# VHH binders against Leucine-rich repeat-containing protein 39 (lrrc39), part 6

Target 1, 343 residues: Leucine-rich repeat-containing protein 39 (lrrc39), of Danio rerio (Zebrafish) (Brachydanio rerio) (f1r6i3)
Amino acid sequence: MTGVTVCCGTVNSIKALWETRIKKTKDDLKKEKEQKDRRAVGRLTGAWEDRIILAKLKEKIVTEEGRVILRIEKEEWKTLPPALVQLSQIQEWQLHRIGLQRIPRFISSFQSLIVLDLSRNSVTEIPKEIGKLTRLRELLLSYNRVSYVPEELGCCENLEKLELAMNRDLDELPTQLSNLKKLSHLDLSMNQFTTIPDCVVNLPSLEWLDMGSNILETLPDNIHRMEKLHTLWLPRNELEYLPDNISRMKSLDTLVLSKNKLRDIPPLMEGMSNLRFVNFRDNPLTYDVTLPDLNEDVEEEENDREMFGREFMNFYIQEARKRGSQNFTSVLNVMLEGVSETA

## First folded at step 17 (VHH; from w5 with Y111L)

Design x1
Fold by OpenDDE, fold request of step 22:
Structure x1 (fold): chain B 343 residues (1-343), chain A 124 residues (1-124)
Amino acid sequence: as target 1 above (343 residues)
Amino acid sequence: EVQVVESGGGLVQPGGSLRLSCAASGFTFSSGSYAMAWYRQAPGNQHERVAIITSRGNTNYKDSVKGRFTISRDNAKNTGYLQMNSLKSEDTAVYYCAAKYWSEYGWRPELDYWGQGTQVTVSS
């Protein structure tokens, strides 16, 4: 009779254990379901949010001359929402003064993008994904905080215009930029370049270059390789001299050198027949030369001052020759006189 | 008050070495778009830039000092340096440190912070 009692206790204990296990399993399943439901609700909420964002973005899309343009101005958009990827057909981004801090990596999804204008923002980096935009013709990033240009930008083979003005810290470009064979317009003004980078010199189609307000100390000796360059802006730098080869720039029409440290004008520049506009204003040139007919009274409109640039240049060169020859003659005479006194 | 102060100048024999220091106060080289440059002015000459280090740390030198001078910056100490080796008589000048600043309007010379200079004399 004693054997049956032990079995009942064990069965009850087992039952209790099983009940506890079942309860635990039920609780776990409930938790899992709740978690799943929360995740589902979160997804739905996210999807709904995305729809709202997308609707808002769509309101910012305009069509001009057959181009689909995302235009946002003077709105606070520190970041671009991922939902924007759904609008990958956009051909132009025109986002100005929206406080944008980062170009999103999903920009690579915009394969039809022709113009990326993000001027006047707070962009700190150009993502490497930019190189996937092979149809990109214009990249405008002036007035940002870009400190480096990725080598992948060199993969934008159709890039015609690059603006990187007023990024303050930019001081170098990757060599791969020389691969931009269609780049004709480059603005690097108001940065920290010390010279014209080799990759820029090697741009075969470059016509317009602004490197004003940098810290250029020298120009490349091979500057003449820029055969298509017709406009060169170099004001407010620290150039002390111009290379002689600047005279070999046959396409150069406009050269602005104001507010540098130039001591001389290369004599060979006199032969630059295509140079229509040249400005040497506010340089410590060795010779003080005033054009005879420049009556003080002509409120020379800023435009008129540029017209006198070539005349000034030529006159200066001539005067420099005269004075240089005189100095040489005087030194020679002094030397000859010294030799005569010792004989 | 923003200030840059040069030190380390002196008399040295040709072939000798000096290390100039530029201590900045009131600002930090690393907090903004600052380049640090060394200029020198010999008697009767204009200021010439001998070396510059950009905000990113890239360096550029005047040809006459290339291979002899080294510009550097210690951001932790907020101090710039110019190591000058193989000094020549032609290096005799007052050396000035300048912090070049790029504002939202770009670089303007009037925004640069200049030190008072330190005399370097290279003489036998």
Scores: ipSAE 0.897, ipTM 0.968, lowest interface PAE 0.5, mean pLDDT 90
Fold by ESMFold2, fold request of step 22:
Structure x1 (fold): chain B 343 residues (1-343), chain A 124 residues (1-124)
Amino acid sequence: as target 1 above (343 residues)
Amino acid sequence: EVQVVESGGGLVQPGGSLRLSCAASGFTFSSGSYAMAWYRQAPGNQHERVAIITSRGNTNYKDSVKGRFTISRDNAKNTGYLQMNSLKSEDTAVYYCAAKYWSEYGWRPELDYWGQGTQVTVSS
């Protein structure tokens, strides 16, 4: 009315605003309908995929000796579908050569799991959720790409067997691994360990340890704390000496030390009466020792076992003592002879 | 040509320091599962490993050099290093760098890449 400024396109402007508002409202309603339709189709497609996948997974379930096993071999499954969680009563996963890239976080739903065998896949990571599997007895991840072991693995209080061979970059373990009071079998071969970790030495029930093809230079002086260890595989390392305390490993039955850098054998190992199989082949031992021909009827095989076996070890120790004593006697004899010549 | 080449050796007074370098060519430390180690050999002795650094960067040292030597690697320069402090006469040796590779068949020491060595002499 008074003071109102009238623009040349006022009527057109108001009409345009009204038409814009109507169009915006209709566009919004159309977008909302399309979104609802897409959600509905997505839910139906997902339900069908889940049903199909679940049916296929159920075909992979077998029962052996009262155990429910999911078995998949040589079939491409880079990932495992979430629908698998509906089968959470499975007691064993046996998934080999399927190209699996990750252990799914929903693994925690499998509270009945006793064996998790994922050998020969492409797994790069053990999820923290592994620690929820308190009934797990065996975790087999050999021939994967795991470079880190989470501390939560120490919560798997019933774990008896852990295999992590051939993960290439693996070089340490969490301190919490020593919490595994039932762990009796540990395979860490073909990795980059530079020492036997303290947590391994502190495993109270360990019976079998393989650390072959690592880069060990020494063994811990307290190696004898592994009181139940009966088998120790250490071939293809860079061990230069054995600690004298190795002789205190009274449960040790099998000790493989082939292809190391050992110069000598600790003399106290002669008293290790439980040690039945020992292998020192391909070490630069100071003395070149050949087992004597002891008899034709029983010991002919001993000649084929040069540098190998308990018999070789004991003979080497005895010869090293004799050569040391003879060298000492020869030095004394030369000194005595020289004194006599000057007297 | 795939190789590693050591440098940085020389004559030093007891208590002094040297830094050895191990330059890699023909391969890249970061492109695979490589560990790198320094070895030494005095005349008439065997090679002994003095330090190693794994592909993940963890280190281990021979007891006689712990606290005095530091191994490291610089992936951008494709070069490993051995910083040697508080040198002693018993550190006199030829020092060798070795690159250790983990293939799908594991580590095979026969296939390590070795340098030709660099002399370190600790003498008053």
Scores: ipSAE 0.777, ipTM 0.917, lowest interface PAE 0.8, mean pLDDT 84
Fold by ESMFold2, fold request of step 22:
Structure x1 (fold): chain B 343 residues (1-343), chain A 124 residues (1-124)
Amino acid sequence: as target 1 above (343 residues)
Amino acid sequence: EVQVVESGGGLVQPGGSLRLSCAASGFTFSSGSYAMAWYRQAPGNQHERVAIITSRGNTNYKDSVKGRFTISRDNAKNTGYLQMNSLKSEDTAVYYCAAKYWSEYGWRPELDYWGQGTQVTVSS
């Protein structure tokens, strides 16, 4: 092969590599043309069009922090031309608001790809060929129309970040997603998940999960298997109860449960020493409980409010314990008083 | 305007069956990202979700009705259904249909389209 090149070099050195490859490709095309009939006016026209569009694509290549990036924004590209494969050494695609409708099957030619950022497009599916991208670390497809995730995504063994927020119809994931041993960040917010999928619970390295604005009613009883999870965003769901095993999530630092249907807080959560930021706001909790200074703290940063949310949680648990005991005693006294009544 | 209307409630003996319908108007299930759910409320109880079907057709059920209730939808008729079999006295409630929509701003539960409810009574 051509050997190593300096990846921290200028755009000019990278362009020199591209032009060498292009020349070799043109020579190969010339040989194939001679082997086929010379009524190839269409092939010559296509080769010229490929040359024009390739030149346009080369203008969109930038180098930042040692990475070769294809960057297109707010320019309509509903499809990507096959000539793009001639630039297969690109390490990042940053293609935003271009109306892209499809991830091309030739994505498999981009073996150097580390980041595939196609946020805010019209992509409807992730092709099976995504599984060939074993160097891929980030797949960002938020604000698209992806309704199905292929099993082959589980072959992207170096994937660390997967964002699929706001794909509207997405409601399940393949079991093979649990094969992603390095996945630490997963955003599934603003979709139609009714449960946390088992494959997500089985992700061994997951540290950050957002499933806000879904239609979750319960959490899995085995949620404590997520041993590395430190941040869990679940606002705007339909959660009615938390599993008791949530108290066993020893790495959990941040838990947002605002705007759900929770009636109670599991008492064992009082012992979650690593839980620093918790939010139960806007839930129909059984008991009417407030901390004395909550009104004076409403202007503070959201992070500060989550810190005082742990104080609220602990106070609520203690008051629920007390009020439950008083309610039982009150009922018993009424029954005993009625028995002693003479009239 | 946009609405959903329940029908098919009534009186039934324990072990009996009923089929509830949820007819949608002012929108089409197949023209957007809609989920449809059935909720129920007995007097003195909180409003609870018993079944949901997503825009892709995946379903989820409350444990107490699994195996007895089946949610479905017919996009051609713009109607959702709840087939209720092996009914028990604890299933007595007003049943509500809700349509849930995902706009470009996501799902907003306060904007769900609710029916007015249909009574289901399971009695000897």
Scores: ipSAE 0.794, ipTM 0.924, lowest interface PAE 0.8, mean pLDDT 84
Fold by OpenDDE, look of step 19:
Parts: C-alpha cells; sequence; structure tokens
Structure x1 (fold): chain B 343 residues (1-343), chain A 124 residues (1-124)
C-alpha cells in the first residue's frame, strides 16, 4: 500500500509548477498587450496632435508674389514642431518675436528655402544642417543669441545677405564663410569682434559691411582686398588708427567712423575720389580744423553732418601737412644752428 | 552697484613680472554678455587698450604687449587678470580694468564699468 503515495506528491508538484508557469505566461502576455495598446494609443494621440499642429501651421502660411511664406509674429514658439517638416515646400520663413530658441535640425528638409528670417528671437545655435540649404539667399538672425557660426554655413553658396547683428557674444567666424561667393550684404554690428575677420576680407562680392558697435581696435592691413565694398559702417568701436591701404578701396563711397578713438586721418585718403560720405565725428583727432563758414542757409543739423564729411577730411589732412612740415623745418633749423656754432 | 577694483600694481624692474587683478562686483561675467579689458594710461597719453577677453573667452592684445601679457578671467571668482611679463619702461602707466556689457541695446562705451586704476612703474 506504501507505493502509491509517492507518485501523488510528484504529480501535484508538477501541476503546481505548470500552473505557475501558465500564470506567468498569461501575465506576461497581458503586460505585452497592455504595452502594445499603450504604444498604439500613444501613436494615435501623437498623430492627432500632429494634425492639429499642422493645421495651425497651415494657417500661418501666406503666398506673396508667388512665394510660399511661413509667417509667425508675436506668438510664443520656443521650438518649432516636427510636423512642420510636412510643409517642406515653404520658400520663406519669417518668424519674428516668437521666442524661438533653436533652429530645428529638420531645417535641412526645406530645400526650397530662399529666405530664413528669424530676427528678434532667442536662437542660440545655428545647426550644421543649415549647410544643406543651397538655395538660401538670405539668412537673417539679427537680435538673437548666436555665439557660434558653423562652418557648414559656408556651403550655402547662393547666400547674398547675412545678418547677425546684435548677437552679443559673436566674436569669430569660421574660415569657410569665405566660400560665400555671392554674399554682398553682411551685418555683424553690435557683437564682440575685435577686427574684421579674414574670411570677411576674402568675400569677393561683399558690397555692404556693418561692423558698428563692436570692439574693433584695428582694421586689417589687407582691407583693400575688399574691392567691391562700397559701404563700410564702423561707428562705436575703439579704432585708434586706419591702415593706409584703406585708400586703395576704390569702390568705397560711404565710410562711417564716428565714435572711435582715431587720432589721425591718413593723408592718402585725400585721394579717395569715390568717397562720397565719410564721418569722423566724435574722434579725438589731433588737429582742430575749422571749416570755412558754409552759406548761412543750411540748417544746423546738416552743417554738423557736413562738418565731419569729405570737406572736413580734406581740410584736416591739409592742416596736418602744414604742421608736419613745420616740425621738419624746426628740426632742420636746430640742426643747422648746431653746426654753425661748431665752425 | 557695479564695481570694478584693480589691484596688483607696483614698482618692478625691467624684465620683471606683475600680475594685476580685477575684482568685479554687482554683476557676474557668467550671467551675461560681458567682455573684460585692460587699459593703460601713461602720463601725457590717452587711454589705450592693451588686452581684451570676450564673453566667449577669445583674447586680443595690443601689438606692443603681444607675447608678454596674458589676459584671463576666473568666472567663479568673478575676477579678471593681466599677467605681465618682461616688463619694459614703456609699460609704465596706470592700468585700468573695464567691464563691457552687451545689453539688448548693444554695447555702449559710455556704459563701461571702470576701476580706479592701479599704478605700474617699471624702473631700474
Amino acid sequence: as target 1 above (343 residues)
Amino acid sequence: EVQVVESGGGLVQPGGSLRLSCAASGFTFSSGSYAMAWYRQAPGNQHERVAIITSRGNTNYKDSVKGRFTISRDNAKNTGYLQMNSLKSEDTAVYYCAAKYWSEYGWRPELDYWGQGTQVTVSS
């Protein structure tokens, strides 16, 4: 009678083990199903959200002069939604005062983009993907917080206008920007540049440059390489002198140098026949020049502007020459007097 | 109130070294867009910038001091420094520290914060 009891115990144990396994498997399957369902719901909710966002974005699209423009102003958009990539046909972004902090990396999907205007935002970085925008003609990023310009921007071969004014911390540009052969307009004002970068000097098509309100101490000696430059804004810097080669800038017609630390005007500048407007106002120039009384009828404001213009420059240079010649004569006279006493 | 205070000046022989310090208070170099610069004024001369360090930490030097002077900043201490080596008689001047700030309206020289200066005399 003793043999039957041992077999029942083993069967019960096996049964229990199987029941536990079955339960575990059922639980695992339930968990998997729940996870799948959650994922599915998440996808659906995400898709729905994307649709809503996309609809909102579409309302912000306008067509002007045949261009498809995304225009958003004075709305809070810290980041642009990924759904925007579905609108890759957009040719212009005009996003102002929306608190944008980042240019999305999917910007590279906008191959038809001609104008990227993100002025007056909080953008801290230009993504490398910007270099994929080969049709981009205008990049406007003034009044942001860009501290670094990626070298990939040099790949935007059709870029004609670049504005980076008032990015506060910007103090250098990558050498690759010299590859922008069509860049004619460059605004680097209100940043922390200490000189004109070499890559800027090497821009073959640059016509307009604003370096105002930087911390420029010197101008490059090879500034004359900027052959097409007709307008140069340099107000509110710390320039102490101008290089002689500035006179070799044959296309230069407008030069603003107000509020610097200039002590002198290079005499060679007198020969700059193309220079139509020049402003030396608020510089500690060595020589005081009184301009002849221009006709009484010109309003005081115009007179002040003219006083530091081309006429002022010419008179200053003439005065400088007169005084320089006197110093030479005085030295010569002292030398001659010294020789006469020893004979 | 924003204050900038220079220290470390003194009498040194030609070829000697000095380290100037610029302690800033009322603002922090790390909290905004600040550049720090050292200026000097010799008797009868105008103020000249000898060194500058940007908010990003890039440096620029006057040619006459290149290779001899080093400008640096410790953000944790909110202090700027000018290490001056191989000093020459021509380096004799009052040295000033200036903090330059870029506001939403840009940089304005008239708004720079200047210290009282520290005398550096290089003489045999």
Scores: ipSAE 0.885, ipTM 0.962, lowest interface PAE 0.5, mean pLDDT 89

## First folded at step 19 (VHH; from w4 with Y111L)

Design y1
Fold by ESMFold2, last read:
Structure y1 (fold): chain B 343 residues (1-343), chain A 124 residues (1-124)
Amino acid sequence: as target 1 above (343 residues)
Amino acid sequence: EVQVVESGGGLVQPGGSLRLSCAASGFTFSSGSYAMAWYRQAPGNQHERVAIITSKGNTNYRDSVKGRFTISRDNAKNTGYLQMNSLKSEDTAVYYCAAKYWSEYGWRPELDYWGQGTQVTVSS
């Protein structure tokens, strides 16, 4: 049983309450104004910093042989600022040893780009936006840390040169790479490829391939589908044999196979009339064969080429044929004691 | 000292299974760009690669063992493995593991780290 209670304020008490509320409101408004001022100063400072960095980037633009080039070398740029998009007319990026860690997603804004040379940086991935660069002719990413190539690279319909040497964890390519109908030069050396990918064999215009210093054990049996290939670098792999179909590579001019595990040379290679330069040095070939007429008057390097080149290849094939026939005849003679006929 | 050591070899009946281990010391598979491979050598035959696993975990196998052997690695245990199923007499050999390292200058096969080998004998 309690009686009703009433809230009663005096004029001084009511005034004090309103003054407290007014002060809180003013404090809140002051905080809001201070926050707006801080944002405004931050925005202005950012705008000046963007102008400064853009001016710095403009100093890196040169014109050579009719091309507009962004050139930065041996200066740290781990990332590239978005302000760079304002210079989208650039036709070449030549950014070497700048510690670049990423190709920016805004690369798609550089529709005039024909050469993207980012060699000797720390790039870890190629963004899918690369596929928007339909005028791109050269993508040079050797000596980086790229471990994955996006399928969208197959959309770079004008790409002629792709270099991915020394991307030490790279071991595969997307099947869509075969869509690069103009790709003529491919460097995949010093990586972890265990095979030549099917998409590489299917490149219709490939003329030059380097897969040296990988961990290849075999070559594809269908390697002869590479009809335009004239230069094939395969040193320092673990190749044990060459497929017989290699003899069908009619355009092949240069074949380097040094430092592999080859035991034999396919006899049909004797008929490869276009093969001008070949190197079989440092392979455990079954027969110990040396050219009978080495020229001691030439330089050691030239002697090295002659010792294991085309003439050596042909001589080896002939000697292997003779020794194989002799070996077969010797075995047969032992089994057929007293037989007057030879096999 | 940087080395790899094989274990798990032995005598097994045709159709049987063995699991080989390759324990690494002096380096860790996860600390760099390492591939690991198994090789084998039977008397009178040359040294041949059986299986390889790259730093990203992709694998490749010799045709004669494809479908029967599985290479793997456990970075936490710093150990690689070769699971060998459906063994045949032709699989009899000394099995070697090798660690292959990619430096800033690439892979140099002469610098591979090889184990001592472990005997696998498949016999009736």
Scores: ipSAE 0.821, ipTM 0.934, lowest interface PAE 0.7, mean pLDDT 85
Fold by OpenDDE, last read:
Structure y1 (fold): chain B 343 residues (1-343), chain A 124 residues (1-124)
Amino acid sequence: as target 1 above (343 residues)
Amino acid sequence: EVQVVESGGGLVQPGGSLRLSCAASGFTFSSGSYAMAWYRQAPGNQHERVAIITSKGNTNYRDSVKGRFTISRDNAKNTGYLQMNSLKSEDTAVYYCAAKYWSEYGWRPELDYWGQGTQVTVSS
C-alpha cells in the first residue's frame, strides 16, 4: 500500500504564489487607477485654469469699428497664456506696458491679425513665426529690446507700418525686408544704425522714415531711389555731409537734419521745390549765415524753425556761392600777380 | 568713477602702424547697450568719427580709413582697440575713444563717455 504522499506542500505553495500574484495585480491596478485619477485631476485642473484665463482674456476683448481687438494696458503680463490661441479671431493686439518679454510662437495661429502693437514692453525677440502673418499691416514694437529682426518678417507682404523705435541694440535689418512692397511707414529712430540700410532704400512704397537719434555718419548715395519718400527724420545723428542725390528726391516734403555735424548744404538742394519743411538747426555749417529781418518779436521756437528752414537753406546756398566765387577770384589774382613778378 | 583712457599713440613714420587701446573702467561694454567709437581731431579741424563698433559688434569706418584701420573690442578686458595700418601724414591727430550708451530713453550725446585723447603723429 504505497501511500501516495500527495505533497500537500506544493498546493500550498501554488496557492501562495497565486495570492501574491493577485495581490500584485490588485496593487498595480490601484496604482494605475491612482495615476489615471491624478492625471485626470491634473487635466481637469488645467482645463479649469485655462477656462479662467480664457474668461479673463475675453474681458479684454473690445470691438471697435468692426475690428476685434485684444487690449491690455498697464497690467503685468510677462508672458501670454497659451489659452489665448483659442481666440485666433482677434484682428488686433494692443498690448502696452504689460512687461511682455516674448512674443509667443503660437502667434502664427492668428491668421486674421492685422495690427500687432506691442509698444512699450520688454520683448527681446521677434519670432520667425511672424512671417506667417500675411494679413499683418502694422507691426509696432517701439520701446522694446529687440536686437534682431528675423528675415521671415519679409514674408509679411501686407505690412504697411513698421515701428522699431528705441530698440537699443538694433543696428541692422535683414535684406529680405526689401520684399515688403507695401511698407510706407518705417520708424527706426533711437537705435544704432550707421546708415540707411540698403533694404530700406529698396522699399518701393516707403513714404515716411524716421532714423533720428541713431549714429548715422553717411547717407547712401542712391538715396534718390526712395522716390515716394516724403518725410525723412534724421535729427541727432553724426552726418557731416549730405549726398548730392538728396536733391533728386522729388517727393521729399519734410527733411529734419537738426543736431548733426553738417558742414555744408548741397547747392542742388535749392532746386527742391517740393521741400516744404527743412531744419538745419544745430549743425556746424561752414558759413555763419543769419537771415535778415527776423523780427525779434517772434517767439524763440518759431524763430528757430524759420531761422533754419527753407529760407535759411536758400540764403545759405547763395552766400556759399558768393564766398566761393570770391575765394576763387582771390586765388586767381594771387596767381596772376605771381606770374607778373616773375615776368 | 566712469573713465575711458586711451593709450598707444605716438610718433610713427608714414606707412607705419599703431594700435590704440581704450580701457574702460566704472562700466562694462557688455553690461548694456554700448557702442564704442574712435574720433580724431587734427589741429584746426573738427572732431571726426574714424570708426565705430556697435553693441552687437557691427563696424563702420570713415571712408578715408577704410581698409587701413580696424576697430575691435575685447569684452573680457573691457577694452576697445583701433589698429591703424598704412598710416599717412593726414592721420596725424589727437585720437579720442568714446563709449556711447543707449539708455531706456535712447542715446544722448551727454551720456557718452570720452577719453582725454592720445596723440598720433605721422611724420617722416
Scores: ipSAE 0.900, ipTM 0.969, lowest interface PAE 0.5, mean pLDDT 91
Fold by ESMFold2, last read:
Structure y1 (fold): chain B 343 residues (1-343), chain A 124 residues (1-124)
Amino acid sequence: as target 1 above (343 residues)
Amino acid sequence: EVQVVESGGGLVQPGGSLRLSCAASGFTFSSGSYAMAWYRQAPGNQHERVAIITSKGNTNYRDSVKGRFTISRDNAKNTGYLQMNSLKSEDTAVYYCAAKYWSEYGWRPELDYWGQGTQVTVSS
């Protein structure tokens, strides 16, 4: 009843309880202090790491022909650190074979960029922030894993050269790419395009197009809208016919169509005055023609080139006309001879 | 062994439907950058591409079959398909499927995996 005896026993229990509570409180405070210390060390470590990384990156900067270039080759950089933003005056990134997996969103901070060359990496996407780079003239992403091109690339109003060769799964482009009024060079080779996209046909300044090693079966009827195109590289596709309007491509100098499924050559191509190099090799053309003896007035090396290109094309067209006319005349003569004998 | 095998061909009335299958073995469509296409050949005619589906699922069709044929693939079953509706007598042919692979060297048409073909006959 009275607390003394119970208190003596409970005093030992109370003391144990207080000691347990004190230890718990100490342990809690220790954990809080350790957590605070870890955050403080983490903040200092992060600042130190940024300075170390920035120093490494500054060693990669070179100046050539008045341009400030970040150049890294054959060194592992799967991602680029945010500290790179401190060097936003860089005018060219030349980052090859570094295993880069993404173009960082902070790319928009590099407003002085003229050339972004990330060839031979593992880049899977182009961020929409690319559209902020209005001074960019060249975007080189060949030999990567880009399967989608954002519509914001159409905002790069000074872009002159775009290379996306060998991205394997790339098969379409956004319609906004036609906004690139200065784009003159486009490489889409070694991808899965089944058509030439309308946005490509609508590029007003395009001079050079490579879509070789794609899976094209036809070319667009409006191909002649590419008025400035002088080089069209289309080997290793599945083209069966050329549109007649190809003869209206007034600037076309070089047309490579080797290893396709072409059966005939449009006759109006004879009149293409700028066409110097044309290649129809390894196509199942309807007529099997043999070129006549070499022209004695041309050099042997130049004559060989003509035999397999423009001269072959013109000879094929002439022979196709001749054989069509011959068959009609022969059939008519046989019919008239038979009718006269039976009448 | 790496191969593709067609099935589902047969005799059908004009206006009828048929579904062709292209079963892949020795590789999986989802394990790489593969496109799949259907070709056909009638006696006296050349091989012609009928439809193609890219690794991302985009499709393209020969003009003569647009709106009537649908190409698809089911990566879980490792099988491609050609659904052929509103069949016409001119669709009579042996149909071949082909798997097209993009390696580090790109696509090489001579390395396509071809099936042996399945006959489709559209008779009145």
Scores: ipSAE 0.811, ipTM 0.931, lowest interface PAE 0.7, mean pLDDT 84
Fold by ESMFold2, fold request of step 22:
Structure y1 (fold): chain B 343 residues (1-343), chain A 124 residues (1-124)
Amino acid sequence: as target 1 above (343 residues)
Amino acid sequence: EVQVVESGGGLVQPGGSLRLSCAASGFTFSSGSYAMAWYRQAPGNQHERVAIITSKGNTNYRDSVKGRFTISRDNAKNTGYLQMNSLKSEDTAVYYCAAKYWSEYGWRPELDYWGQGTQVTVSS
């Protein structure tokens, strides 16, 4: 009989299927490896870019008097790179004229930060994360574009100095600012404040306040609650009168009121024993008064300093009292004579 | 030419109302940091601020007009307004509009743009 013919066709078909399956598996593995390689290259490229940026930032770090400072001046940094977080030990940011547009939210990672000086930039917003900086003692944002101050700034319990001069549209502050129990220095000059905010009046430790070049028309009647205030700068406003309670500010040493709309001076200011420097220049005071002859031994420069200062203030008050007293006495004399004749 | 022009003044009985307008030209309120204020002056008296509205829209009023006057502005019309309700004889004055600009040097009152004034007369 017959011999069994080896079925080559069947074997070839099985080999072909097997080879197809092997090739498909290799293709899948190759695609998987290519995808992994692409992710790895992306990670390495990003790490390399971060390392370059971080190296540049490390060149900006200086140590002065035991403090680690990031100092950048007159170099464009509209935004700060997230890689900066790797230098979270920095205690001061001194970033001036770099065109910075935003305080990064990762600022909260800088728990050693004591001074945040971003003056003369283009910052538009103070992030709520500022409230995480409980060691912060100075926040300097003068000459920026901040129009809103977040309530979380009140959580910076060690803040001693806050400067927000020349932020153009700034006209209000959050109530929570009064929580800053150590704030002693506040500069709000060259903004759009129409009054001294209640939260400022309620700052328990405030010693120095500048609200010059705002649009104040009146001062709060409770201004005397600022018991530690020794310097108050209010030039170039539209103040028409001072509240009588200003005389109760017994710590007040320096009060600048030049270039306002003041018509009179409260008489009780005569008793302000700590007030050493006051300036009423360029106000439309009701009475035109001049100081009496000055000592010939006093130089012209010293005389000029008294033109609208403390001596002028006291003389003005005395003259105003004299003129008012004469009018009242005249009226009273007439009324008393009339009563006597009828009685 | 950069200017502001007041309108809406007139004669009104006590208790009446008037709406003053302050139209700006040569600049737009929305293009910068502008506050707008109304002032008034009666003959023989000094110039006094009546109301002010800041660039952010916050307002402040003279005590004698609080509750009776409302300042507003419409940036789309480049116009500010003073709604004057419950008018009294003491409100009789020429009313002036002023545009106040904050530059890189802050606000400088000598650089305010002033209108020519509009007369408001309250008489019974």
Scores: ipSAE 0.806, ipTM 0.928, lowest interface PAE 0.7, mean pLDDT 85

